# Designs tried in a protein design chat: VH-VL binders against q9umr5. Part 332

Target 1, 268 residues: q9umr5
Amino acid sequence: SYKPVIVVHGLFDSSYSFRHLLEYINETHPGTVVTVLDLFDGRESLRPLWEQVQGFREAVVPIMAKAPQGVHLICYSQGGLVCRALLSVMDDHNVDSFISLSSPQMGQYGDTDYLKWLFPTSMRSNLYRICYSPWGQEFSICNYWHDPHHDDLYLNASSFLALINGERDHPNATVWRKNFLRVGHLVLIGGPDDGVITPWQSSFFGFYDANETVLEMEEQLVYLRDSFGLKTLLARGAIVRCPMAGISHTAWHSNRTLYETCIEPWLS

## First folded at step 17 (VH-VL)

Design ke6 (framework fv_nofazinlimab)
Fold by ESMFold2-Fast, scan of step 17:
Structure ke6 (fold): chain C 268 residues (1-268), chain A 122 residues (1-122), chain B 112 residues (1-112)
Amino acid sequence: as target 1 above (268 residues)
Amino acid sequence: QVQLVQSGAEVKKPGSSVKVSCKASGGTFSYYAISWVRQAPGQGLEYLGYIIPIFGTANYNEKFKGRVTITADKSTSTAYMELSSLRSEDTAVYYCARVDFDEYGSYGMDVWGQGTMVTVSS
Amino acid sequence: DVVMTQSPLSLPVTLGQPASISCRSSQSLVWRDGNTYLNWFQQRPGQSPRRLIYKVSDRDSGVPDRFSGSGSGTDFTLKISRVEAEDVGVYYCMQGTHWPYTFGQGTKLEIK
């Protein structure tokens, strides 16, 4: 039978967003046990990412324990960062495919529709003032805010992303790398028409330099230093890149062509 | 200069709820948080929670989680603190205070409201 | 939660004499950015608290030079070089490094 699938949602999201994804999985892989975790829904998705990691960890342990052949993770948007940390902190995870749906793996630096709702003008240049403080780091969006013009503040203040990416040292870095490397496949999905994840190449471990020029994964220090295993995974043939144009941020989990092209092949 | 002006004193029965307002006036600011702190008569200061209005949600001290709700209306520059299931032990002066996120840093509460006395008695 | 312990709790001082208040935290208050989020507040009778010091030693605008903060890690001191009548009130230290943010129990400064 097919390995169980665990789904982790994103910012201001809930399990209901994945109804189409579940339909697609049922059609192509009938009998698959799919668990959409309904933790940290809605405004609770703004809780610190380490708190979310702990909660999701407790939820996935019994699922993984009952599936000795392994499980698959499908992690959407902010949820992809939660899954990155899960794979690092769990000494015994048995994840085969980690499917990252438009997740800001190198961080976010850009206006979102959420922020524009409160302010008509761009706020991206000033959000560092809030995010790189103890107050701001108690909110998930600040945990992966990566201002390329204040990279020193990001490196020092980020409680989450800089640590998980190995951009700042941590006592557990070696263990986190070893744990992450147990993943079978890292499937990266994203695209230029997302409209929320900025730069969209963050979903593929690319990111802005100080001039806002995007440098791809292979040019990043985290890759070159192999800080958490990206270079090793790529050499092993375990990284899959699946970019697709024409898909907005809220449509990654409900586009049939995207599912058939980028997700279905990795659900054994 | 910025001032925080709070709503007036409240007398409430046990089991009811109270909602205190905190309006910012005088001057402009774009990025801030509003903290809520209380002080029981003759006692020290206790942190309830804070809200960063642009994120639309608050962070609560676990001691009050489930009973306290902090909200903000950016259009009126007003923050609210609602405390439910009131007990006599909730009798206190409730303060709002601003955390300003400027280029010199974000180090804590620099502007405070005048306080709102909430008395819980049967 | 981080426990903040002040001493003394009662501080009678003669006008013009120096006063010092100690504050100890149960954990280091150095945040990962290298800053220490230790604040000192003054509360005069019947008034709201007023921040005097932030980041251990930086004075707020309008705070007299006679107030100074010092310390590192877990041990902090607020000093008043020459106490004036207007300094009567309760002084609180507060940590903003670890959530939930916590205050010391307060030190009541009184004129003898």
Scores: ipSAE 0.759, ipTM 0.886, lowest interface PAE 1.1, mean pLDDT 90

Design ke60 (framework fv_nofazinlimab)
Fold by ESMFold2-Fast, scan of step 17:
Parts: C-alpha cells; structure tokens; sequence
Structure ke60 (fold): chain C 268 residues (1-268), chain A 122 residues (1-122), chain B 112 residues (1-112)
C-alpha cells in the first residue's frame, strides 16, 4: 500500500485548508492514510518555531512508528521550516519524500499585500529592530525574518533559521546534518506569483544579497559549505525543483495541475 | 515623549474577571511592545506577558496561561490585560510598560504606566 | 525559569555612604547576540518602577551618575556611590534574556 502522508500547515492556518489536497490524494492514491496535524492553528502558529517543532515531533512519532515502510511529509509555507527542523532533530525519522510547498527556506524579507494588515507599509526595513531581540524571537515570524541589510544581526540573533541552515554554529550541527540526510527526496515547490514569500526563490534556497539581488542555492555559503547537506543531497539526485507560475500563496494546496505535476509523482 | 495612562482601580468578586486598559500617547504605537507586570501588596514584581501589536498576539507566562489575555487596539493606541477566574491572591497593582525597539536593540521596560489597583474580595 | 537572587534584601545605609546590591542569576544572561539583558529598577514608595540601568551598565536618561551597574554572566552589582534621601525605595534586578522574564525579590534601601 501507499505510505502514509503527514501534512503540516502554515502561518494563521489550520487543517481545513487542505481539503482539496486530500481529495487529490484520494483520487490518485486511494487508501493512503493522510494525517493533517491539527496543532498550532490560527494565532498559535505565531508560537516560537522550536516550541512548534517539539509539539509536531510528539504528534509524528507514533505515526512513523506504525509505518515501517516510511512516510511522506507535505509541509506548507511556515510549516516547511518546522519540517526542516523536525528532520534534523529526529534520530529515527523514516521520511521518504519531504515536499516543501512554498516555504521560506532561506527566510523572509518583504511586506506583501497579503500581510499588510499585520505590518505597516514601512515595516519591512524596520522589522529587524523588533525581530532581532529576545522579545521578537518568541514569535515564529521573527524566527525566519532574514534582513539582507542586517545580516550580522540575523546571524547572531536568529534562534531558529540561522541554526538549522548551519549559518551559525551549534553543538548539534553534525547530528542534525546526519539526520536530515536520511530523507529520500527533498521536493521544493514555489513560484514567482506567490505574492507572500519574498523573495519567492527562498522556497528553492535562493535569497537576497546585500544589494537585494537574488543569489540561487548553488551560490549560497550554506550550499557551498554543505552545512546541513544540500550539496550532498543534490549530488545524490535527491533534490527536486518544481517551480510553477500563476499560483498565489493560498492556492498551492488547492491547485490540481500543481498537485499532478509537483506532488503526485513523489507519493509512493 | 511616550506616556502610558492606565484605567482606574477595580474591586472584583472571586470568580469574576477584570480588564485593565493602557493607553499610549506619543511615538508610534506599533513600533514597540507593551508588557504587563503585577505587584501584590508588599511583594515583588511578577511578569504576566507582553504583546507586540503588529503581530496581533501576545506571549504569556505559563503561570497565567488560560487566565490572562492581552490584546491591543491600534486604532486607539490602547493595550488591554484581562484576567479571569479571579482569586484573592490576584489582588495587586497591575502595570503596563513599554519595550522600545530602537536601532541598537531592545533592552527592557523604559516607560511605565501609573498602575491599576485590582482588589479581589468577597 | 531563571531565578534571580538579590542580596541583601534589607539595606540600611547612612546618608552620604556608599551602597551595593548584588544580583545573581541561575544561568548566564548573555544572549546569543553578545548582549546581556540585565536591568535595574528603582521603586520609590507609592510610585511605579523606574528603570535606572539597562544592558548591565548603561544608565537611563536623567539617572544620576552616582548610580552604576557592573557584572557579567551570572553575577551583577548595582552601586550607589553617595546615598541621598531620595534613594529610599526598593531596587529590583530583572533579566530579559530568557523567557519568561523574571525579577529579583527586591532590596529595600532605608536611611538609618
């Protein structure tokens, strides 16, 4: 039978957002056990990412234990960062496909129209003042805020993203890398019309330099140093890149063509 | 500069709830956090939680989780602290205080409200 | 939670004499950015707390230079070089490095 699928939602989201995704999986892979984790919903999605990682870890352990053939993860938006850390902290995960659905893997730097009710128009250039403090780092958004004009502050202050990306040293880095490298496939999905994830290439491990020019994954120090295994995974043929234009941030989990092109092939 | 003005004293019965306001004037309300701290008569200071208004949500001390709710209304530059299921040990002066996020970082509560006495008695 | 321990809890001093208050934390207050988020507050009778010192040793605007803060890691000190009558009150240390943020139990400074 098909491997179970575990779904992790994003910021201000809940399990309800994935009803179309579940329909698609049922149509193409009937009998698949799909668990959409109903933790850190709505405002609780703003809890620190390490707190979320601990909660999701407790939820996935029994699911993985019951599936000796392995499981697949589909992790949307902020949820993709939760899954990145989950794969690093679990010594015993049996994840085959990790499907990252428009997640800011190198961080977020931008005020989108979608988030304007949360942020004043000028907040983009000033959010670093809030985020790179002990107070700000108690909120998930700040855990992956990556201001390219204050990279030294990001490197020193980030409690989460700088650590899981190996941009700042951590005692567990070697173990985290070994654990992450057990993944079968890293499937990266995103696109230029997302409208929220800024730069959209963050979903593919690209990001702004100090001049706001996007450098792709292969130009990043984290890739070149192989800090958590991206270079090794790419060499192994384990990284899949699936960009698609015309899809807005809230539509990645409800677009049939996207599902058939980028997700369906990786669900065994 | 920035001034914080709190609502007046409250006398409440056990089991009820209280909602204290903290109105900010001067500066940009969305550029800082509002902390809530309490002090029982003759006792020390205890941190309840804080809100960063631009995120629309608060961080709570686990000791008060489930009983305390901190909110902010950006249109009126006012933060609120609501405490439910009141007991006699909740009798205290409740303070709001600003956490400013300047260019050089955040270092703590630099501006305080005048305090609001909440008395819980039967 | 980080425990903040102050010593002494009661500090009777003679006017014009120096006073010193110790604050110890149960774990290091150095945050990963290299900053130490240790604050000192003064509370005069019937008044709101007033921040005197932030970041271990930086004085707030309007705070007299007779107040000074020092320390590192887990051990911190607030010193008043020449105690004045207006200094009567309770002094609190506070850490803002580790959530939840915590205060010392307070030191009551009294003129004898």
Amino acid sequence: as target 1 above (268 residues)
Amino acid sequence: QVQLVQSGAEVKKPGSSVKVSCKASGGTFSSYAISWVRQAPGQGLEYLGYIIPIFGTANYNEKFKGRVTITADKSTSTAYMELSSLRSEDTAVYYCARVDFDEYGTYGMDVWGQGTMVTVSS
Amino acid sequence: DVVMTQSPLSLPVTLGQPASISCRSSQSLVWRDGNTYLNWFQQRPGQSPRRLIYKVSDRDSGVPDRFSGSGSGTDFTLKISRVEAEDVGVYYCMQGTHWPYTFGQGTKLEIK
Scores: ipSAE 0.781, ipTM 0.898, lowest interface PAE 1.1, mean pLDDT 91

Design ke61 (framework fv_nofazinlimab)
Fold by ESMFold2-Fast, scan of step 17:
Structure ke61 (fold): chain C 268 residues (1-268), chain A 122 residues (1-122), chain B 112 residues (1-112)
Amino acid sequence: as target 1 above (268 residues)
Amino acid sequence: QVQLVQSGAEVKKPGSSVKVSCKASGGTFSSYAISWVRQAPGQGLEYLGYIIPIFGTANYNEKFKGRVTITADKSTSTAYMELSSLRSEDTAVYYCARVDFDEYGYYGMDVWGQGTMVTVSS
Amino acid sequence: DVVMTQSPLSLPVTLGQPASISCRSSQSLVWRDGNTYLNWFQQRPGQSPRRLIYKVSDRDSGVPDRFSGSGSGTDFTLKISRVEAEDVGVYYCMQGTHWPYTFGQGTKLEIK
C-alpha cells in the first residue's frame, strides 16, 4: 500500500492546521498512515532549529524503522528547514518524497504577519542587529534570517541555515550532503501570493542579491558548488518545482487544487 | 535616554509567586531585549533569562526553567518576570536590564533598572 | 555552563595607584562571528550594576579613560590606571558568547 506520511508544521503552528490536508490524503490515498508531529507547537516553534531537529529526529526514527519501503515528508514553512537538516543529519533515513510547502530554503528577508501585526513599522532592515548575535541565534526565526545587505554577518552568525546550505564550511558537510542525497524526490512548492515568505522564490532556492534582485536557484553559489546536492538532484531528475499563484501562506495545506497538482502525485 | 523603572519591594511566603515589572521609557522598546538578573544579599550576579519583545517569547536559564516566566507588553513598554514556588534562597534583588542591539553585534546590558528586593519569609 | 573566574576577589588599593583585575573563562569567548562578547560591570554600594566595558575593550559613554579592558580567548584584564575614591565597589566580568550567560564571582575594590 501507500508509504506513511510524516507532517512537520511551521512557525506558531500546530497539528490542527493540517486537518484539510489529512482529508485530501484520505480521499486520494485511502489507508495511508499519516503522522502529524505535535512537537514545538505554538511559541515553542521559536526554540533554536537545531534543538527542534533533535526532537523531530527522535520522533521520526521509530516511524521510519517500521516502514522499510520508505516514508514521505510534508514540511510546511519553517518546518521545511527542520526537514532539510533532518535529512542531512540522519545517515539512514528512508525518505522517498520530501515535499516542502512554502519554506524559506534560502532564508527570509521580509516582515512576517507576526512582526507586522505586533509592530506597525517594518523591522526588515533592522532585524539583522538582533538576529546576528548570540542572543538572537537562540530563536528559530533568526536561524534563517538572511539579510542580503549584510550577507557577511549572515554567513558568520547563522548557526543553522548558512551551515545546512553549505554557505559556511562545517566538518560534517560531506556527510550531510551524502545523507541529503538519499532523498528520492525534492518537491518544492510556493508562490508569489504567499505574503509571508520573502522573497517567495526562497521556497525554490532563489534569493535576493545585494540590490534585492532575485537570483534563481541555478545562479546561487550553493547550487553551482553543489554544496549539499541540489545540482546532483536536479541532474538526477529528482527536483520538482510546483509554483502556484493565488495561495496565501496559511492556505498551502488547505487548498484542494494545490494538493491535487503539487502534492498528490508524489505520495505513492 | 532610556530608563528602566521596576516595581516596588515584595515580601512573599514560601510556595507563593512573585511578579516583578520593568517599564521602559525612551528609545524603541521593540529594538532591544530585556534581561533579568538576580543578586542574593552579599552574593554575585545570576542570569535568569531574557525576552526579545518582537518574538513574544523568552529564553530561560535551565536552572530556573519551570519556575520563571518572562513576558512583555509592547503596548505599555513593560517587561515582567514571574517566579513561582518561592523558597528562602530566592531572596534577592531582581534587576531588569536592556540589551541594545547595535549594527556590529556587540551586545551587553547597558541600562539597568533600580532593582526590586524580593524577600521570601519563613 | 561557562565558568568565569576572577582574581583577586579582594583588591585593597591606595588612592592614585593602579589596579588590575583578571577574568578567566572555562572556554573561548570568541563567537563564530570573530567577536568576543566579554563585558565588565561596576557595582557601587547600594547601586545597580553599571557597564564599563563591552567587547573586551570598548568603553561605554561616560566611563573615564582610566578604565581599560584587554585580553583574548579565555584571559581578560580590567585595569584602572589611577584609582579614585568613587571606584570603590564590586567589579564583575560577564560572558555573552555562550548561553546561559554567566558572571565572574566579583572583585571587591577597597581603599587602603
Scores: ipSAE 0.752, ipTM 0.885, lowest interface PAE 1.2, mean pLDDT 90

Design ke62 (framework fv_nofazinlimab)
Fold by ESMFold2-Fast, scan of step 17:
Structure ke62 (fold): chain C 268 residues (1-268), chain A 122 residues (1-122), chain B 112 residues (1-112)
Amino acid sequence: as target 1 above (268 residues)
Amino acid sequence: QVQLVQSGAEVKKPGSSVKVSCKASGGTFSSYAISWVRQAPGQGLEYLGYIIPIFGTANYNEKFKGRVTITADKSTSTAYMELSSLRSEDTAVYYCARVDFDEYGSFGMDVWGQGTMVTVSS
Amino acid sequence: DVVMTQSPLSLPVTLGQPASISCRSSQSLVWRDGNTYLNWFQQRPGQSPRRLIYKVSDRDSGVPDRFSGSGSGTDFTLKISRVEAEDVGVYYCMQGTHWPYTFGQGTKLEIK
């Protein structure tokens, strides 16, 4: 009787990371059909986000077609950006709850321990040189790199995030907005102790200004212009904010208290 | 100054595989990509693919996808290009070249290895 | 794939005279940052290619001023104001805007 749940993983991740999440769902909503999409695993998660969107779209279409009552999406980290684009490009999606688990919705600009592990010789201040090139935009990480000190390069070079956020014009923007607005609930989850997503408020559509002061969602031009429907969703009562302290980036999908507080209420 | 030094010439039989190395010296290995380009005798240049060592991933020209694998070992500053299921048409000089992502430079290949002749014969 | 077409394919030139090579792309090479990623390479007999020009008109370090690049969109030119004996070789244009990156078929410059 419960709507099916589709799970989309993050960077350098796979379906196995969600075994605890599946256990929680089975305990609280027994009989729920949960599909963890096993595409773009490990190194393949570095492929361009538009390529990943196409692959996940092909996997999601038959699942949605078999569920006339609707489906829920749980999308983790980078996967939350994939799901943002899916909801915009699919003119026939039937998503009820879109649950975004600590995803950099306004982009990433961080020199954290995780990024130093991935990019040991690159400082965050210099990553724009790699990311805002034609070469760099062939990699997912660079598709959502958002350097607040080189906003002109971000706006012109980002092949993905600037477009889905409506920060740069696109011929399909009106259709993408219409499609996205079909979602029942946008559930945003994140927190200050994540340690990877920088600023952590990016998970709630907040981001740095040119002085690295965080401006929250309601102060962003994309919200004020209602570029892809955030203002409309908020007015409709469809945006849920669920911040939680004490959770590191790799623990969002395996913390029982988080599940019970932020995810469980939105699985019908 | 960055220098790229490639492994020596190879003679291979049809159906076998070849693995060519490209060792970088000078500069920061992680601050650029390594491209692989080939040139058959008397012919033009053909782009095979590249690797960005900092991301640990590679992109391939669809023409070679399934046969070419490009890898990098950051600890030795060495990139590798492996081509499998060799045919006579794969006889060529294989070059590695640096792609600089620096805003001060360019996004075309500014430093090239000396080339490695791969001959595919019976 | 973007097709890069060079003309002429063979360019016999008298020492001291100018030479000009054209390169045309099947689609615009202007990228979203406003830059055009068109490069010119020289390959002397038996040697690795050497980049002469990047971003249409910027000369690499050590490249003589007699080499110049120009063009926009889909139509590009490499000019040598006064050909010298050391210029013998094959010249290639190359686009880095659209994947996969592609080269022109090459222009062989020979002394008459």
Scores: ipSAE 0.016, ipTM 0.525, lowest interface PAE 6.2, mean pLDDT 88

Design ke63 (framework fv_nofazinlimab)
Fold by ESMFold2-Fast, scan of step 17:
Structure ke63 (fold): chain C 268 residues (1-268), chain A 122 residues (1-122), chain B 112 residues (1-112)
Amino acid sequence: as target 1 above (268 residues)
Amino acid sequence: QVQLVQSGAEVKKPGSSVKVSCKASGGTFSSYAISWVRQAPGQGLEYLGYIIPIFGTANYNEKFKGRVTITADKSTSTAYMELSSLRSEDTAVYYCARVDFDEYGSWGMDVWGQGTMVTVSS
Amino acid sequence: DVVMTQSPLSLPVTLGQPASISCRSSQSLVWRDGNTYLNWFQQRPGQSPRRLIYKVSDRDSGVPDRFSGSGSGTDFTLKISRVEAEDVGVYYCMQGTHWPYTFGQGTKLEIK
């Protein structure tokens, strides 16, 4: 029998985004118990990420308890950040594969066409004024907004991403790192044609410097300092990088070739 | 520069709902957060919640969670506060106010509407 | 919730004399960004509140120099150097650091 799969959706999303993914899993791994969590759907996905982490934690505990041999997580877009924090706050998780589908793991800095209704033209440069305040940090999108031109404000104001990435000190950092390192495999998926995640390399822990030049994971201070365990995981052979061109943001969970190449091999 | 104009006074029965509007003029509506604050007659100020129109979702004070809904219509530059299951203790002046921002962030409510008196009586 | 306590609650003042209002918070108002989200509002009879001071000591445009804010951590003060007749009203401190945001109970300034 196959380990159960838990699916966590993204921003403005719900369970029907994963209909094709469930079909693919059923075809290649028949009998797999797949649970798509229907929490924080649609507009509720804008709730603070720590609130979402608490809600998803309560939902996954009974699933993990019924699967002592382990579970797999498939976490899409913003959901990948929820899963990052979930793995850090749970001292007893039994996650084997954590599959991150085009998630802004180092943050987001872009007002792409997909988010155009949310961001008036040229809002990218000014969103930091709202996001890096107590008012802004009560919304999920501001929790991972990472303006490379105001990195000091991001480091000081981010209530979520800067903490889970170990970019700012936290009393629980050592425990969070220990818990995250329990994961069997960290499978990172993303690509240049996503059109929403900016820079797309954020899905692989790369990000902009102050000149908007992308520095890859191995050049990041969080990797070099091993702040939450990336360097340790890579040394262990536990990080998988699966970039794929030609896939738009809303197609990662519904592309058969992507599934067969990047997801299927990690479902045991 | 920015002005907020609220809808007129309302008299409601217990158990009903009220929806107060707050229309913004001047500036870029979607760049502001809009807060809702109330004041019972002769009493102090109480924070209900706020909305960031570009996100389309509000944050609510837990005291009113389940009864208050704050929305925004960007096409008319109007924010709304709806309070349901009204009780006599909900009798108050309801204010909308803009949350300002500058180069370093947002500080507080710099522009206020004129207020809307909501009276709940049997 | 953060409790904001003002004193005095009633402040009779002679025209031209100074006035000061104290505001104490139940916990530090310094946010993780190093900024303190403490505001002062004035409400004249029958009118909407008007922000006088933000970020402890920054004065809003159009607010007279006679108004000043000071303080740090949990203790804050609003001062009026020379009270004028137009200053009659209720003054509120407000914290925007910790959700839910809260106001002091108000200080009524009246002319003797």
Scores: ipSAE 0.759, ipTM 0.890, lowest interface PAE 1.2, mean pLDDT 91

Design ke64 (framework fv_nofazinlimab)
Fold by ESMFold2-Fast, scan of step 17:
Structure ke64 (fold): chain C 268 residues (1-268), chain A 122 residues (1-122), chain B 112 residues (1-112)
Amino acid sequence: as target 1 above (268 residues)
Amino acid sequence: QVQLVQSGAEVKKPGSSVKVSCKASGGTFSSYAISWVRQAPGQGLEYLGYIIPIFGTANYNEKFKGRVTITADKSTSTAYMELSSLRSEDTAVYYCARVDFDEYGSYYMDVWGQGTMVTVSS
Amino acid sequence: DVVMTQSPLSLPVTLGQPASISCRSSQSLVWRDGNTYLNWFQQRPGQSPRRLIYKVSDRDSGVPDRFSGSGSGTDFTLKISRVEAEDVGVYYCMQGTHWPYTFGQGTKLEIK
């Protein structure tokens, strides 16, 4: 029998978006128990990420408790950040594969096709003013807004991403790293045609420097310092990189070729 | 200079709803937040919630969650606060106020509307 | 929620004399950026509140320098060095560090 799969959705999303994914899993791994969590749907996805982590944690505990062989996580977009935090705060998680579908693991900086409807393109350079404040940090998108031109403000003000990435010190950092390292496989998926995640390499722990030049994971201080275990996981052979061109942001969970190539191998 | 102008006084029956408007002039409407605060007669100030127009959504004080809805129309630079299931305890002056964000991290609740009296009786 | 406690609640003062209002928070108001989001508002009879002070000690534009704010952590003070007739009104402290944002009960300043 197959390990249960828990699915965590993204920004302005709901469980219904994953109907194709569930169909694919049922075809290739019949009998798999798949739970798509119906928490923080639609506009509620803008609630602070730590609030979402708490809610999702309460939902995943009984699922994990009933699966002694372990579970798999499939976490889409913003949901990938929720899952990053779950793996760190849970002393007793039994996650085998953590599959991150186009999630901004190093943050978001850019006006994308998706975000155009939220603010004018010219606001990209000014969004730091709102996001790096107590008011802004009450919204999930600001929790992972990472302006490379105001990195000092990001490091000091981010209530979420800077902490889970070990970019700012936290009393629980050592325990969070230990917990995260219990994951069996970290499967990173993303691509250049996503159109939302900016830079798209954020899905692979790459990000902009102060000149907006993308530096890949191995050049990041969080990797070099092994702040939450990326260097250790890579050395262990536990990080899987699966980039794919031609896939837009809303299609990662409904593309059969992507599923067969990047997801299916990690669900056994 | 930014100015906030609110809609006029309302008298409502218990169980009804009220929708108060707050029209901004001056500045860039999408660059700041709009807060809603109320004050019962002879009493102190109470924070209901705020909206950041560029996100299209609001954050609510749990005391009012489920009864208060804050919205914004960027095309008219107007924020709205709707309170439903009105009770006599909701009788108060309702204020909107601007929260501005600058490069130094100074956050201003510096411009307030004139207030809207909402009376709930009988 | 963070409780903001002001004292005194009633402050009769003679014209030209100094006045002092205390504000105590149930939790530290220092945010992770090192700033303390403590504001002071003045409300004259029949008018909307006006912010006097933000971030503990910064004065708003047009606020006379006889108004000053001080404090740290959980204990804050608003001082008026020389009270004038137009200072009559209710003064509120407010914290903007922890959601939901909360106000003190208010201090009514009156000329005796």
Scores: ipSAE 0.664, ipTM 0.844, lowest interface PAE 1.6, mean pLDDT 90

Design ke65 (framework fv_nofazinlimab)
Fold by ESMFold2-Fast, scan of step 17:
Structure ke65 (fold): chain C 268 residues (1-268), chain A 122 residues (1-122), chain B 112 residues (1-112)
Amino acid sequence: as target 1 above (268 residues)
Amino acid sequence: QVQLVQSGAEVKKPGSSVKVSCKASGGTFSSYAISWVRQAPGQGLEYLGYIIPIFGTANYNEKFKGRVTITADKSTSTAYMELSSLRSEDTAVYYCARVDFDEYGSYAMDVWGQGTMVTVSS
Amino acid sequence: DVVMTQSPLSLPVTLGQPASISCRSSQSLVWRDGNTYLNWFQQRPGQSPRRLIYKVSDRDSGVPDRFSGSGSGTDFTLKISRVEAEDVGVYYCMQGTHWPYTFGQGTKLEIK
């Protein structure tokens, strides 16, 4: 029998977006119990990420308890950050494969199709004024806004991403690292034609320096210091990198070739 | 300079809903937040929630969650606060106020509307 | 929720004399950026509140220099060096550090 799969959606998203993914899983792994969590849908996806983490935690506990052999997580876009935090705060998770589907693991800095709906004009250079305040940090998008030109403000103000990445110290950091390291496989998926996640290499723990030059995961202080276990996971052979060109942000969960290449091999 | 002008007084029956408007003039509407605060007769101030128009969504005080809805219309520079399932204890003056996100880090309610009296009685 | 406690609740004062209002928070108001989001508002009878002070001690534009704010952590003070007739009203402290944002119960300043 196959391990259950738990799916966590992204910004402005809902369970309906995953209908093709469920079809693919049913075809290749018939009998798999797939639960797409129907929490924080649509505009509720803008709630603070720590609030979303708590809600999703309550939903996954009974699913994990019923699956002593383990579960798999498929976490899309912003949902990948929720799953990062779940794996850190849960002392008892039994996640085998954590499949991160085009998620801004080092943050977001750029104009996107979704931001164009929110802004009358591009605001990327000025969004830091709103995001790095107590008011702004009550919204999920500000929790992972990472302006490379105001890195000091990001490090001090971020209530979420800077903490889970170990970029700023936290009393629970050691426990969070220990819990995260229990994951069997960290499967990172993303690509240059996404059009939303900026830089797209954020899905692979790469990010802009102050000159907007992308530095890859192995050049990040987070990796070099092994702040939450990336270096340890890579040495263990537990990190899988699966980049694919030609896929837009809303197509990662509905592309058959992507599924067969990057997702299917990690479902057991 | 920013000014906030609110809609007029309302008298409502218990169980109904009320929708108060707050029209902004001056400044860039998308560059700030609009807070909603109420004050029962002879009482102190209570925070209901706020909206950041650029995100198109609001944050609500848990005490009012499920009953209060805050929205914004960027084209008319107007914020709205709707409170449903009204009770006598909702009788209060409702204020809108601006939160500015400027380089000085003022992040406080510096401009207030004139207030809207909402009376709930049968 | 953060509880804001003001003292005194009633402050009768003679014109030209100084007045002092205390505000205590149930937890530190220092945000992780090092700023303290403690504000003071004045509400004259029949009017909307008006912000006097933000970030503990910064005076708003147009606010007379006889008003000053001070404090740190959990203990804050608003001082009026020489009370004038126009200062009659209720004064509120307010924290903007921890959601939900909360106000003190108010201090009513009256002329003796």
Scores: ipSAE 0.749, ipTM 0.886, lowest interface PAE 1.2, mean pLDDT 91

